# Ledger of designs, part 28: VHH binders against DIS3-like exonuclease 1 (DIS3L)

Target 1, 352 residues: DIS3-like exonuclease 1 (DIS3L), of Bos taurus (Bovine) (a0jn80r465to816)
Amino acid sequence: REDLRKTHLVFSIDPSGCEDVDDTLSVRALDNGNLELGVHIADVTHFVAPHSYIDIEARTRATTYYLADRRYDMLPAILSADVCSLLGGVDRYAVSVMWELDKTSYEIKKVWYGRTIIRSAYKLFYEAAQDLLDGNFSVVKDIPEFKDLDEKSRQAKLEELVWAIRKLTDIARHIRAKRDSCGALELEGVEVRIQLDEKKNIHDLIPKQPLEVHETVAECMILANHWVAKKIWESFPHQALLRRHPPPHQEFFSELRECAKAKGFFIDTRSNKALADSLDNANDPNDPIVNKLLRSMATQAMSNALYFSTGSCAEEEFHHYGLALDKYTHFTSPIRRYSDIIVHRLLMAAIS
Key: E = the ipSAE of ESMFold2; O = the ipSAE of OpenDDE; V2 = 0.75 times the mean of E and O plus 0.25 times the DockQ between their complexes.

## First folded at step 16 (VHH; framework vhh_enristomig)

Design k3 (from v3 with A33E R101T; at its last look DockQ between E and O 0.01; V2 from the best seeds 0.00; counts 0 for: pae E 11.4 > 2, placed apart)
Fold by OpenDDE, look of step 16:
Structure k3 (fold): chain B 352 residues (1-352), chain A 123 residues (1-123)
Amino acid sequence: as target 1 above (352 residues)
Amino acid sequence: EVQLLESGGGEVQPGGSLRLSCAASGFTFSSYEISWYRQAPGKQREWVSRITSGGSTYYAESVKGRFTISRDNAKNTLYLQMSSLRAEDTAVYYCARYEYTYSGDEYTYFDVWGQGTLVTVKP
């Protein structure tokens, strides 16, 4: 197991109140001038042996369920909220993917997979991370890890953290731009937070506002999932657990096309790229809701993504339509999804 | 040319059985996932079942336990065995395949459909 505790600034960015931290990030400058991007995922498979009682139960549950007033964990709390969770300020086991990126172009030069030991320096919330990204440092008072530091130390650590967040965001923008050029879709979906009253009745639904830092984290996770997918496929071309997204049937786009036409736009649905470009160009300066509506309609036309074994379909069908990736899987949430546990085991076998 | 041709439709009484076939040509049948869809009069087309190249099968909730999808790769034929048929199963049934093509630097997706076969469940 590679020890990253002294060499890497590792931190997490998650929703407020989360206890099951699956993923952490790192970015650092290398001696040769290049960058190293790291995604470090909870090493659940270290604690959950195949065919163990915990494994069998986790497989049966398949995923952690989050309801409005309660949660049902896939794993026992001692694992999900403590031993496996990449909590701040403690030594934890992780499975890591790290990329060496060109200093200027951010082209991936090297990739490394392996087990690691980490110590997350910061458990950040999305809102706090965004504030730091934006240069609003008033949030520092609310970050527990800065509380007991002298002013000089606090300033130095803050600068380091802000640099990391900004660098990650810059890299993420580059990655996203590349995927967009390949036909990645931006679809309309609103995530809502449920507010309950004292009687556990729904009091209000509060739409969550997307932040750029959400996209930053998402892109890093997508990158990890993509590269892990490639790795396990290379080692197990007929037995790798991947996730594909079939393209929608053309007939399901009929309403979208008709609606767009009525508004004076042409939507090309012949490929994800064509669709993405068409939607990007479907803007009414007098009615900004039109584009949102069309994207919503496009979302409704989409097929569901699904898990599959690589031996169960043709390689041409591996493609993830929405993400515009030739191979994809789930690697980044083993505390919450059993599929990720399987993928971790495959990855460990692949690098053994 | 990629072609799908459905057959086997007809009239059947409630509780009866019917077997549909989809003959495929113009492509490597064994390499593709194929699906059954149906469209009732005045309703939207709905997914019924699919079978992967590896033989994994999936069903809509409305037909689960009653319908069975299968394939014969040697005959390039997809089947749908329907049992315990109900009035609500009345529809034109279609087989469909996703077409994946690469041209230059771009991937293109389109679906290939058959002409459909009519299933009518009535007393």
Scores: ipSAE 0.005, ipTM 0.231, lowest interface PAE 10.1, mean pLDDT 90
Fold by ESMFold2, look of step 16:
Structure k3 (fold): chain B 352 residues (1-352), chain A 123 residues (1-123)
Amino acid sequence: as target 1 above (352 residues)
Amino acid sequence: EVQLLESGGGEVQPGGSLRLSCAASGFTFSSYEISWYRQAPGKQREWVSRITSGGSTYYAESVKGRFTISRDNAKNTLYLQMSSLRAEDTAVYYCARYEYTYSGDEYTYFDVWGQGTLVTVKP
């Protein structure tokens, strides 16, 4: 195991109140001027042997369920909320993916996969991380890791953390822009969560208000999932567990094209790049909601993503249409998804 | 079942004061950031204020200096003290728990709202 505890600033960003922390991040400047980006994921497989009682139960449950009043954990609570969870201020085993990036272009020069020991320095929630990104430092009093520090030490640690969050976000913007240029779809669902009155007829539209740091974290996780997918496929070309998103049949887009035509836009559905470019151009300056509606309809036209074994289909079928990636898997959430445990086992075998 | 229940609304004269409460149940209240929103007749719902689990407070520009958000974690209750009320503050006020999470290869958003409490500032 590589010991990152004294050399890396590792931290998590999750919803407030999250106890099952699967993922943490790091970014640092290297001596050669390049950057190192790190994604560090809970090492569940260290604690859950194949075919153990815990493994069999997790396989049966398949995933953790979050309900309004309780959780139905895939793993026992001591594993999911404690021993495997990448909590702040404690030493934890992780499985890490680390990339060396060019300092200017962010081109990936090298990748490293391995087991690590980390100590997460901060357990942030999204809104706190966003405030730090935006330069709103009043949130420092909500960050317990800054408690009991003298002002000089607190300021130094704050500058270190702010730099890391800003650099991660800058890298994520670049990665997203590159995927967008290759046809990754910017899709927006409209989530309507209402407390229905006794008549059950109230229809409210409540727009999502995502924070940029949500996308910062998502892009890092997507990158890790993509690179792990490539690594396990290279080692096990017929036995890797990947995730694909098949392109939808053209008839699924008919309603989108008809609605767009009624608004004066042509939506080209022949490829994911053509679709993405058409959606980017479908803007009504008099009604900014039109673009969001069209993107929501495009999302509804998408097929479901699927898990598969690479031996069950040809490589041309591996593509993840919505993300515009040629290979993808789930690696970054092993506390709550059994498929990620399988992927971790494959990765460990691939690097042994 | 997660529940949020607002109370304390009513009618006031311009310049008056009200204190709204939001009773929470069914979740670990002290671990969550909670917000106030409002919706005036015929308008979109708008954010008013938020308070973090650590007690930091944030306000929309339209209410800064007039409204104060607070929480009592022992009672699982969120408060909004409103002062110097204006006709433009007339709205149904909601408390809400927001939860944003990355879930696999998708962004997932979930929120919980109360039923609302009406505040009317007489013209």
Scores: ipSAE 0.000, ipTM 0.211, lowest interface PAE 11.4, mean pLDDT 78
ESMFold2 (binder alone), look of step 16: mean pLDDT 80; pTM 0.784

Design k4 (from v3 with R101T S103E; at its last look DockQ between E and O 0.04; V2 from the best seeds 0.00; counts 0 for: pae E 10.7 > 2, grease 24.8 > 24.2, placed apart)
Fold by OpenDDE, look of step 16:
Structure k4 (fold): chain B 352 residues (1-352), chain A 123 residues (1-123)
Amino acid sequence: as target 1 above (352 residues)
Amino acid sequence: EVQLLESGGGEVQPGGSLRLSCAASGFTFSSYAISWYRQAPGKQREWVSRITSGGSTYYAESVKGRFTISRDNAKNTLYLQMSSLRAEDTAVYYCARYEYTYEGDEYTYFDVWGQGTLVTVKP
């Protein structure tokens, strides 16, 4: 197991109140001038042996379920909220993917997979991370890890953290741009937070405001999932668990096309790229809701993504239509999804 | 808890009709597209019909003109009216909520499936 505790600034960005931290990030400058991007995922398979009682139960549950007033964990709380969780300030076991990136172009030069030991320096919330990204440092007072530091040390650490967040965001923008050029879709979906009253009745539904930092984290996770997918496929071309997204049936776009036409726009549904470009161009300066509506309709036209074994279908069917990736899987949430546990085991076997 | 529960399955003669229901709970039913699937013995699960939140309906070629999908948002219920049933329509029928995988695992949504209801078409 590679020890990253002294060499890497590792931190997490998660929703407020999150206890089951699956993923952490790192970015650093290398001696040769290049960058190293790291995604570090909870090493659940270290604690959950195949065919163990915990494994069997996790398999049966399949996922952690988050309800409005309660949660049902895939794993026992001692694992999900403690020993597996990549909590701040403690030593934790992780499975890591790290890329060496060109300092200017961010082209991937090298990739490394392996087990690691990490110590997350910061457990950040999305809102706090965004503030730091934006240069709003008033949030520093609310970050526990900065409280016991002298001013000089605090400033130095803050600068380091801000640099990391900004560099991650810059890299993520580059990665996203590349996917966009390949036909990645930006679809409309609203995630809501449920506010409960004292009697646990629904008081209000609050739409979550998307932040750029959400995209930053997402792109890093997508990158990890994509590269892990490639790795396990290379080692196990007929036995790799991947995630595909078939193209939608063309007839499902009829409502979208008609609506767009009524508003004076043409939506080309012949490919994900055509659809993405068409949606990007479908903007009414006098009615900003039109584009959102069309994207919402496009979302409804989509097919479901699904898991599959690579031996069960042709390689041309591996493609993820929405993400515009030739191979994809789930790797980054083993505390919450059993499929990720399977992928971790495949990856460990692949690099053994 | 998000739940879908199918009902209305049974045995029917060829040429007969049957109406399936899918009761939804635990989510805003009216905001989601919902589909019917079916799985025959020894075959893969296949898509049968879909209705969007806006009410647009779609059908597999194999059932087009014979099946009608509808929804009652006030009752949180999805329906499938089947007519002119054939032996090849024999299967377990499932209702499923729309699912889409967005960017990143934090935005991954899993589809919700019912337990299914068996439809047997035989003389």
Scores: ipSAE 0.028, ipTM 0.429, lowest interface PAE 3.5, mean pLDDT 90
Fold by ESMFold2, look of step 16:
Structure k4 (fold): chain B 352 residues (1-352), chain A 123 residues (1-123)
Amino acid sequence: as target 1 above (352 residues)
Amino acid sequence: EVQLLESGGGEVQPGGSLRLSCAASGFTFSSYAISWYRQAPGKQREWVSRITSGGSTYYAESVKGRFTISRDNAKNTLYLQMSSLRAEDTAVYYCARYEYTYEGDEYTYFDVWGQGTLVTVKP
């Protein structure tokens, strides 16, 4: 295991109150001037042997269910909320992907995969990370890891953390721009967070406000998923668990085109890039929900993403249309998705 | 179960008026934008009108000035007041709500449609 506890600032960014922390991040400057980006994922496979009782139960549940009044965990709570969870201030086992990036272009020079030991320095919630990104430092009072520090130490640690968040975001912007140039789609998603009242009943559906730091984390996770997919495919060209998104047939878009036309917009469905560009331009200045509606209809017209074994189809069919990636898998959420546990086992086999 | 139930359709002479209703149940109606759509025989479904949760209204060009969308949040009901009806307004009219979720790096969604109410404008 590579020990990162004294050499890396590792931290998580999750919804407020999250106990099942799957993923943490790091970024640092290297001695040669390049950057190292790290994604560090809960090492569930260390604790869950194949064919164990816990493994069989997790397989039948397939994923963690979140209900308004409770969770329905894929794994026992001591694993999901404690020993596997990458909680702040404690030593944890992780499976890491680390990239060396060029200091200016962010071109990937090297990639490393392995088991690690980490100690997450901060368990941030998204809104706090966004405030730090924006330069609003009043949020420091809400970050427990800054308590009981003298002012010199707090300022030094704050500067370090702010630099990391800003650098991760700058990298994410560049990675996203590269995928966009290849026709990646942004399909509008709305996560509804149910707010419980004093009786713990569901009383409203409240749409989340999107934050740039959500995209920062998402782009890092997508990168890790992509590179792990490439690694396990290289080692197991016919037995790797990947995720594909085939392009939809043109007739699925007819309702979208007619609805857009009725609202005065043209949606070009000839290619992934043309679709993405025309959706980006379909804005009603009097009603911003129109663009969201059109993107929702585009999502409904698209085929669903699918898990598959690489031996079940030709490599030309591996492509993930919505993300514009030639290979993709799920790696970054093994506490709550069983497919990620399978991918971790494949990755461990690929690097041993 | 989330439900939308349209009513108020029927036969009307050209130039006449109808008021369509959409009764909503199984969700917090006041929190959602709701739309009217229509589908004429042999044609694709087309958007007609939308009202936001805050009451802002939007109309397709073909119905501007003739149709008025409104909502009564106390009754969980969406309305479409149609006037100056023409033969080309003959269609099945649907109310619709869209709901979608984000999970991980993928989007899933579903839409909720009513079963529709037929409006026939006599030639």
Scores: ipSAE 0.006, ipTM 0.146, lowest interface PAE 10.7, mean pLDDT 76
ESMFold2 (binder alone), look of step 16: mean pLDDT 79; pTM 0.785

Design k5 (from v3 with T52N S56K R101Q; at its last look DockQ between E and O 0.02; V2 from the best seeds 0.00; counts 0 for: pae O 14.2 > 2, placed apart)
Fold by OpenDDE, look of step 16:
Order: structure tokens, then sequence, then C-alpha cells
Structure k5 (fold): chain B 352 residues (1-352), chain A 123 residues (1-123)
């Protein structure tokens, strides 16, 4: 197991109140001038042996379920909220993917997979991370890890953290731009927070505001998932668990096309790229809701993504339509998804 | 030069059978997975069947049980035996070579296409 505790600034960005931290990030400058991007995922398979009682139960549950008033965990709390969770300020086991990136172009030069030991320096919330990204440092007072530091030390650490967040965001923008050029879709979805009253009745639904830092984290996770997919497929071409997204049937786009036409726009559904481009061009300066509506309709037309074994599907069908990736899987949430546990085991076998 | 050439297309009645061939040249045929695709008038090209280098076969749901893909490596030829043909099977049929090539840090997907052969199913 590679020890990253002294060499890497590792931190997490998660929703407020999150206890089951699956993923952490790192970015650093290398001596040769290049960058190293790291994604560090909870090493659940270290604690959950195949065919153990915990494994069998986790398999049966398949995923953690979050309801409005309760949660059903895939794993026991001692694992999900403590031993496996990449909590701040403690030593934790992780499985890591790290890329060496060109300092200017961010082209990937090298990739490394392996087990690691990490110590997350910061457990950040999305809102706090965004504030730091934006240069709003008033949030520093609310970050527990800065409380016991002298002013000089606090300033130095803050600068380091802000640099990391900004660098990650810059890299993520580059990655996203590349996927966009390949036909990645920006679909409309609204995540809501449910507020309950004392009687557990729904009091209100509050839409969550998307932040750029959400996209930053998402792109890093997507990158990890994509590269892990390639790795396990390489080692196990007929037995790798991947996730595909079939193209939608053209008939499901009929309402979208008609609606767009009525508004004076042409939506090209012949490919993900054509769809993405045509949606980007479907803007009414007098009615911004039109574009949102069309994207919503496009979302409704989408097929479901699904898991598959590479031996059961033709290689032409591996593609993820929405993400515009030739191979994809789930690697980044083993505390919450059993499929990720399987993928971790495949990856460990692949690098052994 | 890498080349694929389809043949065997023609007119057939509903319920009839037809055998398509794809002749390959310019590459080691046995090392590649090969697929059949088809494109009906006014429709998008769709995947029909695939046979990998090891001989494993795959079929679209629409043709399962009716079509059979096979290969003769000694003749560098791919085949598609079509039976119980339907009007909706009318299309230009294409063979395509697929490969994954390691580029140093990632795998790249490549394909080569033939010119196609027309299959018309009509009474």
Amino acid sequence: as target 1 above (352 residues)
Amino acid sequence: EVQLLESGGGEVQPGGSLRLSCAASGFTFSSYAISWYRQAPGKQREWVSRINSGGKTYYAESVKGRFTISRDNAKNTLYLQMSSLRAEDTAVYYCARYEYQYSGDEYTYFDVWGQGTLVTVKP
C-alpha cells in the first residue's frame, strides 16, 4: 500500500451532513513541471471479503437508499460511517487512480492504479469549496480544520487549498470541453431538498443550486470511472463489469422535435453530438425557459444506462451515449453501491 | 490496402432466405472482430450482428433466431445467413471491421466499412 499521507494534500468535497465519504481528491505539481491529479476512493474491499455475511447482505441490498426521512445503508454503520469512510484527519485505506498531466495542455502522460493510505486534510462542503474557488474567504471561519492554526500557518494552508481547488476546476473544464467535443450531453435535471415538519410531512421542496464545483468533482469521478473501465476491460475482456448507455430510439424524440419546431428551432437527433449541438443552438433570447424545456424533453427521451458484462455484449454496444465515452463503469462509490465493490475487486485483480 | 466487399444481395419474397458474403483483404482477417450493419431507406444505420476473433456471435434483438453470422478464416470471408425474411429487413447491408488498438495510455476503437449490398424483401 502506497503511503500518501505526507506527500499529497488530499481533501473531500461532499454535501453537508455527509458521513459516508467515498471519494477524495488531490492535485500537485511534480518536479518535472507536470501535474498529478489523484482520485482516492474508499477501500471497502479491504474490509468486506467476498462471500462474507456482510458481502452477501450488501449484494442483496445492492445500494444505499436515501429516503426523505430515513436511510437504509448497504453496509453496516461501523463501515459506512467510520472505518471505510474517508473522514478528515484520520488515516484511511483507499484505492487510488492518479494521472500525470502535462502542465499546459493537461494531456494525460501516465496513469497509476493502486492501494493507498491517505489522511484527508479537509472535509469540505460544496458551498464552502465554491466560495474558496470564487475568492470568498469569509467561509474560512466555518472550516474546522483552520480553527487551531496561527495566522501565518492558516494563510499558507489556505493558499495551498485554494490553489488545489482552482487547479482541479481548471483541469475539469478541460476534460469537460473534450467530452463536449465528442458529443457529451448537458441534460436538464433538478435535484431537490425535502423539508419535513415535526410530523414528517413534506413541508417544502427546495431546488438545489448547481455550482461549478459540483461539475469539477463530477468530471474527476467520471474520469476515474472511465479509466478504471478501460483497465478492467484490458485485463478481463470478457468478464469486466461496465456500464453502457444505449442511444435513444428515434421515435422518443418526436415530441422534442415538434416542440422545437413550433418554437422555430431544429433539433438534430441523429447522434449525441448532433443533439448536443442543436440544443446548444436552440436559444430564444426573449424566452430563456425554452432551452430548459427542450433539454428537459431530451432528458425524458433518454434510455436508461445499464450494467453489463463485457462477455455478454458486442463491443459496439459498450458506448455511453450521454457521457460520450467508449467505456464506462462505476468505481467511485463503493460504500453506497455494490457494483463499485465488484469493480474494485476486478481492478485489484487486474493490477496484481 | 484494407478492403471489405459485400455480395449476395438481391430480391426475395417474405419468408425467404438469403446468404450474404463479405470478402476481406489487406489485413489478417482471423485477428479481427467483424460485424454486419444495415441501413433502410430514410433510416439510420443499425447494428445487426457481430462475430469476434474467437468465433463468439452476437445479434440484434430484431434478427435473433432468424439470422446467423459465421466466418471462414481460410477464405477471409464473413457470412450472414438470413432466413424468415420480412419487409422490414429491406436495407443495404454493410460489413465492418472493428479493432481496439492500444495507443500508449488508452485504447482506440477503429472500423473499416464495405460498400454494402442491397437486400429487398417484397412480394
Scores: ipSAE 0.000, ipTM 0.238, lowest interface PAE 14.2, mean pLDDT 90
Fold by ESMFold2, look of step 16:
Structure k5 (fold): chain B 352 residues (1-352), chain A 123 residues (1-123)
Amino acid sequence: as target 1 above (352 residues)
Amino acid sequence: EVQLLESGGGEVQPGGSLRLSCAASGFTFSSYAISWYRQAPGKQREWVSRINSGGKTYYAESVKGRFTISRDNAKNTLYLQMSSLRAEDTAVYYCARYEYQYSGDEYTYFDVWGQGTLVTVKP
């Protein structure tokens, strides 16, 4: 295991009150001027041996429901909420992906995968992280890790944390922009349309509209999932567990195109990039709801994403349409998804 | 909470018929497009048929004219009427819906699948 406790500022950003922390992040400047981005994920496989009673129970509970891709707690609470959870202020085992990035272009120069020991310095909730990103430092009183520090230490730690959040967000913006150029989609839930039909206020929608820091975390997780997918596929080209999203059949978009045309917009569905660009341009300045409804209709047109073994189809079928990635898997949520445990085991085998 | 449950699978002779059902709960069924998928042993899961919220239906080329998808929104149930069955139709059949939702590390979707029901067409 590599010990990151003394060399890396590692922290989590999750919904308020989250006990099952799967993922933490780090970013730092390297001596050569480049950056190191780190994603550090709960090392569930350390505590859950293959074919153990706990593994068999987790597989039984999770496989049925997570083939349906819905949350169901698959591990005993002491594992999920304590020993596997990347809680603040305690030493924890992790499985990490670390990238060396060019300082300015963010081009990935190197990648490292391995088991680590971390100590998360902050267990932030999204709203607090967003306030820090925005320069609203009144939130410091709501961050327990800053209590009982002298003023000089608190200010130094605050500057360090704010730099990390801003740098992660800048990297995430770049990564997302690159995927957008390849056709990554931004959609809206079908339930948003239902809520608006029930006359809910836009600001009362569930889920609440995302903060930028939600996207910061998501882009880091997507990057990790993408790179782990490539790593396990390279080592196990016919036995890797990946996730794909096939392009929808064109006729599925007919209602979206008709509704958009009725509102004065042309939606081009010939490719994911054409769709993404068309949705980005479909703005009615007199009615801000129109774009959300069109994105919700686009969701209705989507095919399902699928788990698969890489031996079951040709590589050109691996593509993830919505994310615009050639390879993808699930790695970053092993506390709540059994497929991620399988992927962690494959990754450990690939690097041993 | 959100659930899909398939039923109606079984063993049939070539040319036979079978009706699959998918019971839905925990979401506004009538507002979603719902699909049937199938997976034969050793093969990838493939799309079979889809019905949108307005009742418009779509079929994979391999099943057009033989399969009919329908929905009963009052009963929150999806159906697949299969006729003129062939050996190639042997598979586990799944119903599925797609939703876009943040889930911690995915920003684009949250899938719901049923457990599946086995259809075997005798050689």
Scores: ipSAE 0.494, ipTM 0.788, lowest interface PAE 2.5, mean pLDDT 85
ESMFold2 (binder alone), look of step 16: mean pLDDT 80; pTM 0.788

Design k6 (from v3 with T52H T108V; at its last look DockQ between E and O 0.05; V2 from the best seeds 0.00; counts 0 for: pae E 8.7 > 2, placed apart)
Fold by ESMFold2, look of step 16:
Structure k6 (fold): chain B 352 residues (1-352), chain A 123 residues (1-123)
Amino acid sequence: as target 1 above (352 residues)
Amino acid sequence: EVQLLESGGGEVQPGGSLRLSCAASGFTFSSYAISWYRQAPGKQREWVSRIHSGGSTYYAESVKGRFTISRDNAKNTLYLQMSSLRAEDTAVYYCARYEYRYSGDEYVYFDVWGQGTLVTVKP
């Protein structure tokens, strides 16, 4: 295991009250001037052996998790909320992906995968991280890790944390822009559309604006999932568990095209890039809801994403349509998804 | 809390009929497109049919004219009426919907599946 506890500022950003912390982040400057980006994921496979009683239960519960009117945790609470969870202020085992990035271009120069030991310095909630990103430091009093510190120590730690959040966000903006140029889609929730249409009560139907730090975390997780997918596929070209999103059948887009035409827009559905570009251009300056509704209709038209074994189809079919990635998997949520546990086992085999 | 529960599967003779149901709970059913998929032994899961929130229906070529998808938004229930069944229709049938949210590792969407219901058409 690599010990990151004394060399890396590792922290999490999650919904307030989250007990099952799957993922943490780090970023630091290297001596050569480059950056190191790290994604550190709960090492569930350390505690859950293949074919153990807990493994068999987790596989069953993950398969049936969406079945009953009840909440079923995949893992026993001591694992999900404690021993596997990347809680602040305690030593935890992790599975890490670390990239060396060019300081200026953010080009990925190398990648490292391995088991690590971490100690998360902060368990932030999204709103606190966003306030820090925005320079609104009144939130410091709501961050428990800053309590009982003198002013000098608190200010030094605050500056370190703010730098990390801002750097992660700058990297995430760059990574997303690259995927956007390849046709990554920005879609809207279908529930927003239906509530507006059925009740016409705008006050009940406006969701909170997503925070930019949501995208910051998302882009780091997507990057990790993409690179782990490539790594396990390279080692197991016919037996890797990946996730694909096939292009939607063209007939699914009929309602979107009809509604867009009625509003004076042409939506090109021939490829994910054509669709993304068309949606980006479909703006009514007098009615900003139109674009959100068109994106919601595009969401409704999408095919389902699917797990698959790489031996079951040709590489040309691996593409993830919505994310515009040639290879994708789920790696970053092993506490609550059994597929991620399988992917972790594949990754450990690939690097041993 | 989001749940999909399929039912109505069973054994049937070639040329027979079955109606599958998918009971939905924990979300605003009427706002989603919902699909039927099926998975035969040893094969990939394949799309069968889809119904949009506005009622438009779509079918895979292999089932056109034989299957009818419908929904009852008041009962939060999706249906698949299957007729003229063939041995090749033997599979576990699943209902599925898209979920749009960030869950720590996917920003755009992911699907939610039911447990499946087995349909066996005797060869």
Scores: ipSAE 0.019, ipTM 0.436, lowest interface PAE 5.7, mean pLDDT 81
Fold by OpenDDE, look of step 16:
Structure k6 (fold): chain B 352 residues (1-352), chain A 123 residues (1-123)
Amino acid sequence: as target 1 above (352 residues)
Amino acid sequence: EVQLLESGGGEVQPGGSLRLSCAASGFTFSSYAISWYRQAPGKQREWVSRIHSGGSTYYAESVKGRFTISRDNAKNTLYLQMSSLRAEDTAVYYCARYEYRYSGDEYVYFDVWGQGTLVTVKP
């Protein structure tokens, strides 16, 4: 197991109140001038042996369920909220993917997979991370890890953290741009926060506002999932657990096309790229809601993503339509998804 | 909590009719496309019909002309009117909502399913 505790600044960005930290990030400059991007995922398979009682139960549950007033964990709390969770300020076991990136182009030069020991320096919330990204440092007072530091040390650490967040965001923008050029879709989806009253009745639904840092983290996770998918497929071409997204049925786009036409736009649904580009061009300066509406309609036309074994279908069917990736899987959330545990085991076997 | 609850299943003779209902709760029903699926014994689950928020309807070839999907947004209910039922229509019928969202670590496309209602077509 590679020890990253002294060489890497590792931190997490998660929703407020999160205890089951699956994923952490790192970015550093290398001696040769290049960058190293790291995704470090909780090493659940270290604690959960195949065919153990915990494994069998986790498999049966399949995923952690988050309800409005309660949570049903896939794993026992001692694992999900403690020993597996990549909590701040403690030594934890992780499975890591790290890329060497060209300092200018961010082209991936090398990739490394392996087990690691990490110590997350910061457990950040999305909002705090965004503030730091934006140069709003008033949030520093709310970050516990800065509380006991002298001013000089605080400033130095803050600069380091801000640099990391900004560099990650810059890399993520580059990665996203590349996927966009390949036909990645930006569809309309609303995540809501449920507000409960004293009797646990739904009082209100509050739409969550997406932040750029959400996309930053997402792109890093997507990158990890994509590369892990490639790795396990390479080692196990007929036995790898991947996740595909079939193209939608063309007939499901009829409403979208008709609506767009009525508004004076042409939506091309012949490919994800065509759809993405045509949606991007479907803007009414006098009615900003039109584009959102069309994206919502596009969302309704989509098919479900699904898990599959690579031996069960042709390679041409591996593609993830929405993400515009030729191979994809789930690797980044083993605490809350059993599929990720399977993928971790496959990856460990692949690099053994 | 997002919930879908199917009802209206039962036994019916060939050529008969049946109307299924899917009661939705926990989300803005009118904003989502919703589908009917069915799973016969020993077979894979198959898509039956879909209705979009704008009212557009779609049918599998096997049920086209016999089944009619509809929705009542005021009641948050999805319907499937089945006519000219055949033995091969015997299955558990499910309603499903499609969703795209950020799951916490990635963007995902997934569906929410009901528990299903059994339809048996036999003499």
Scores: ipSAE 0.280, ipTM 0.702, lowest interface PAE 1.9, mean pLDDT 92
ESMFold2 (binder alone), look of step 16: mean pLDDT 81; pTM 0.798
ESMFold2, look of step 18: ipSAE 0.012; ipTM 0.310
ESMFold2 (binder alone), look of step 18: mean pLDDT 80; pTM 0.793
OpenDDE, look of step 18: ipSAE 0.035; ipTM 0.464

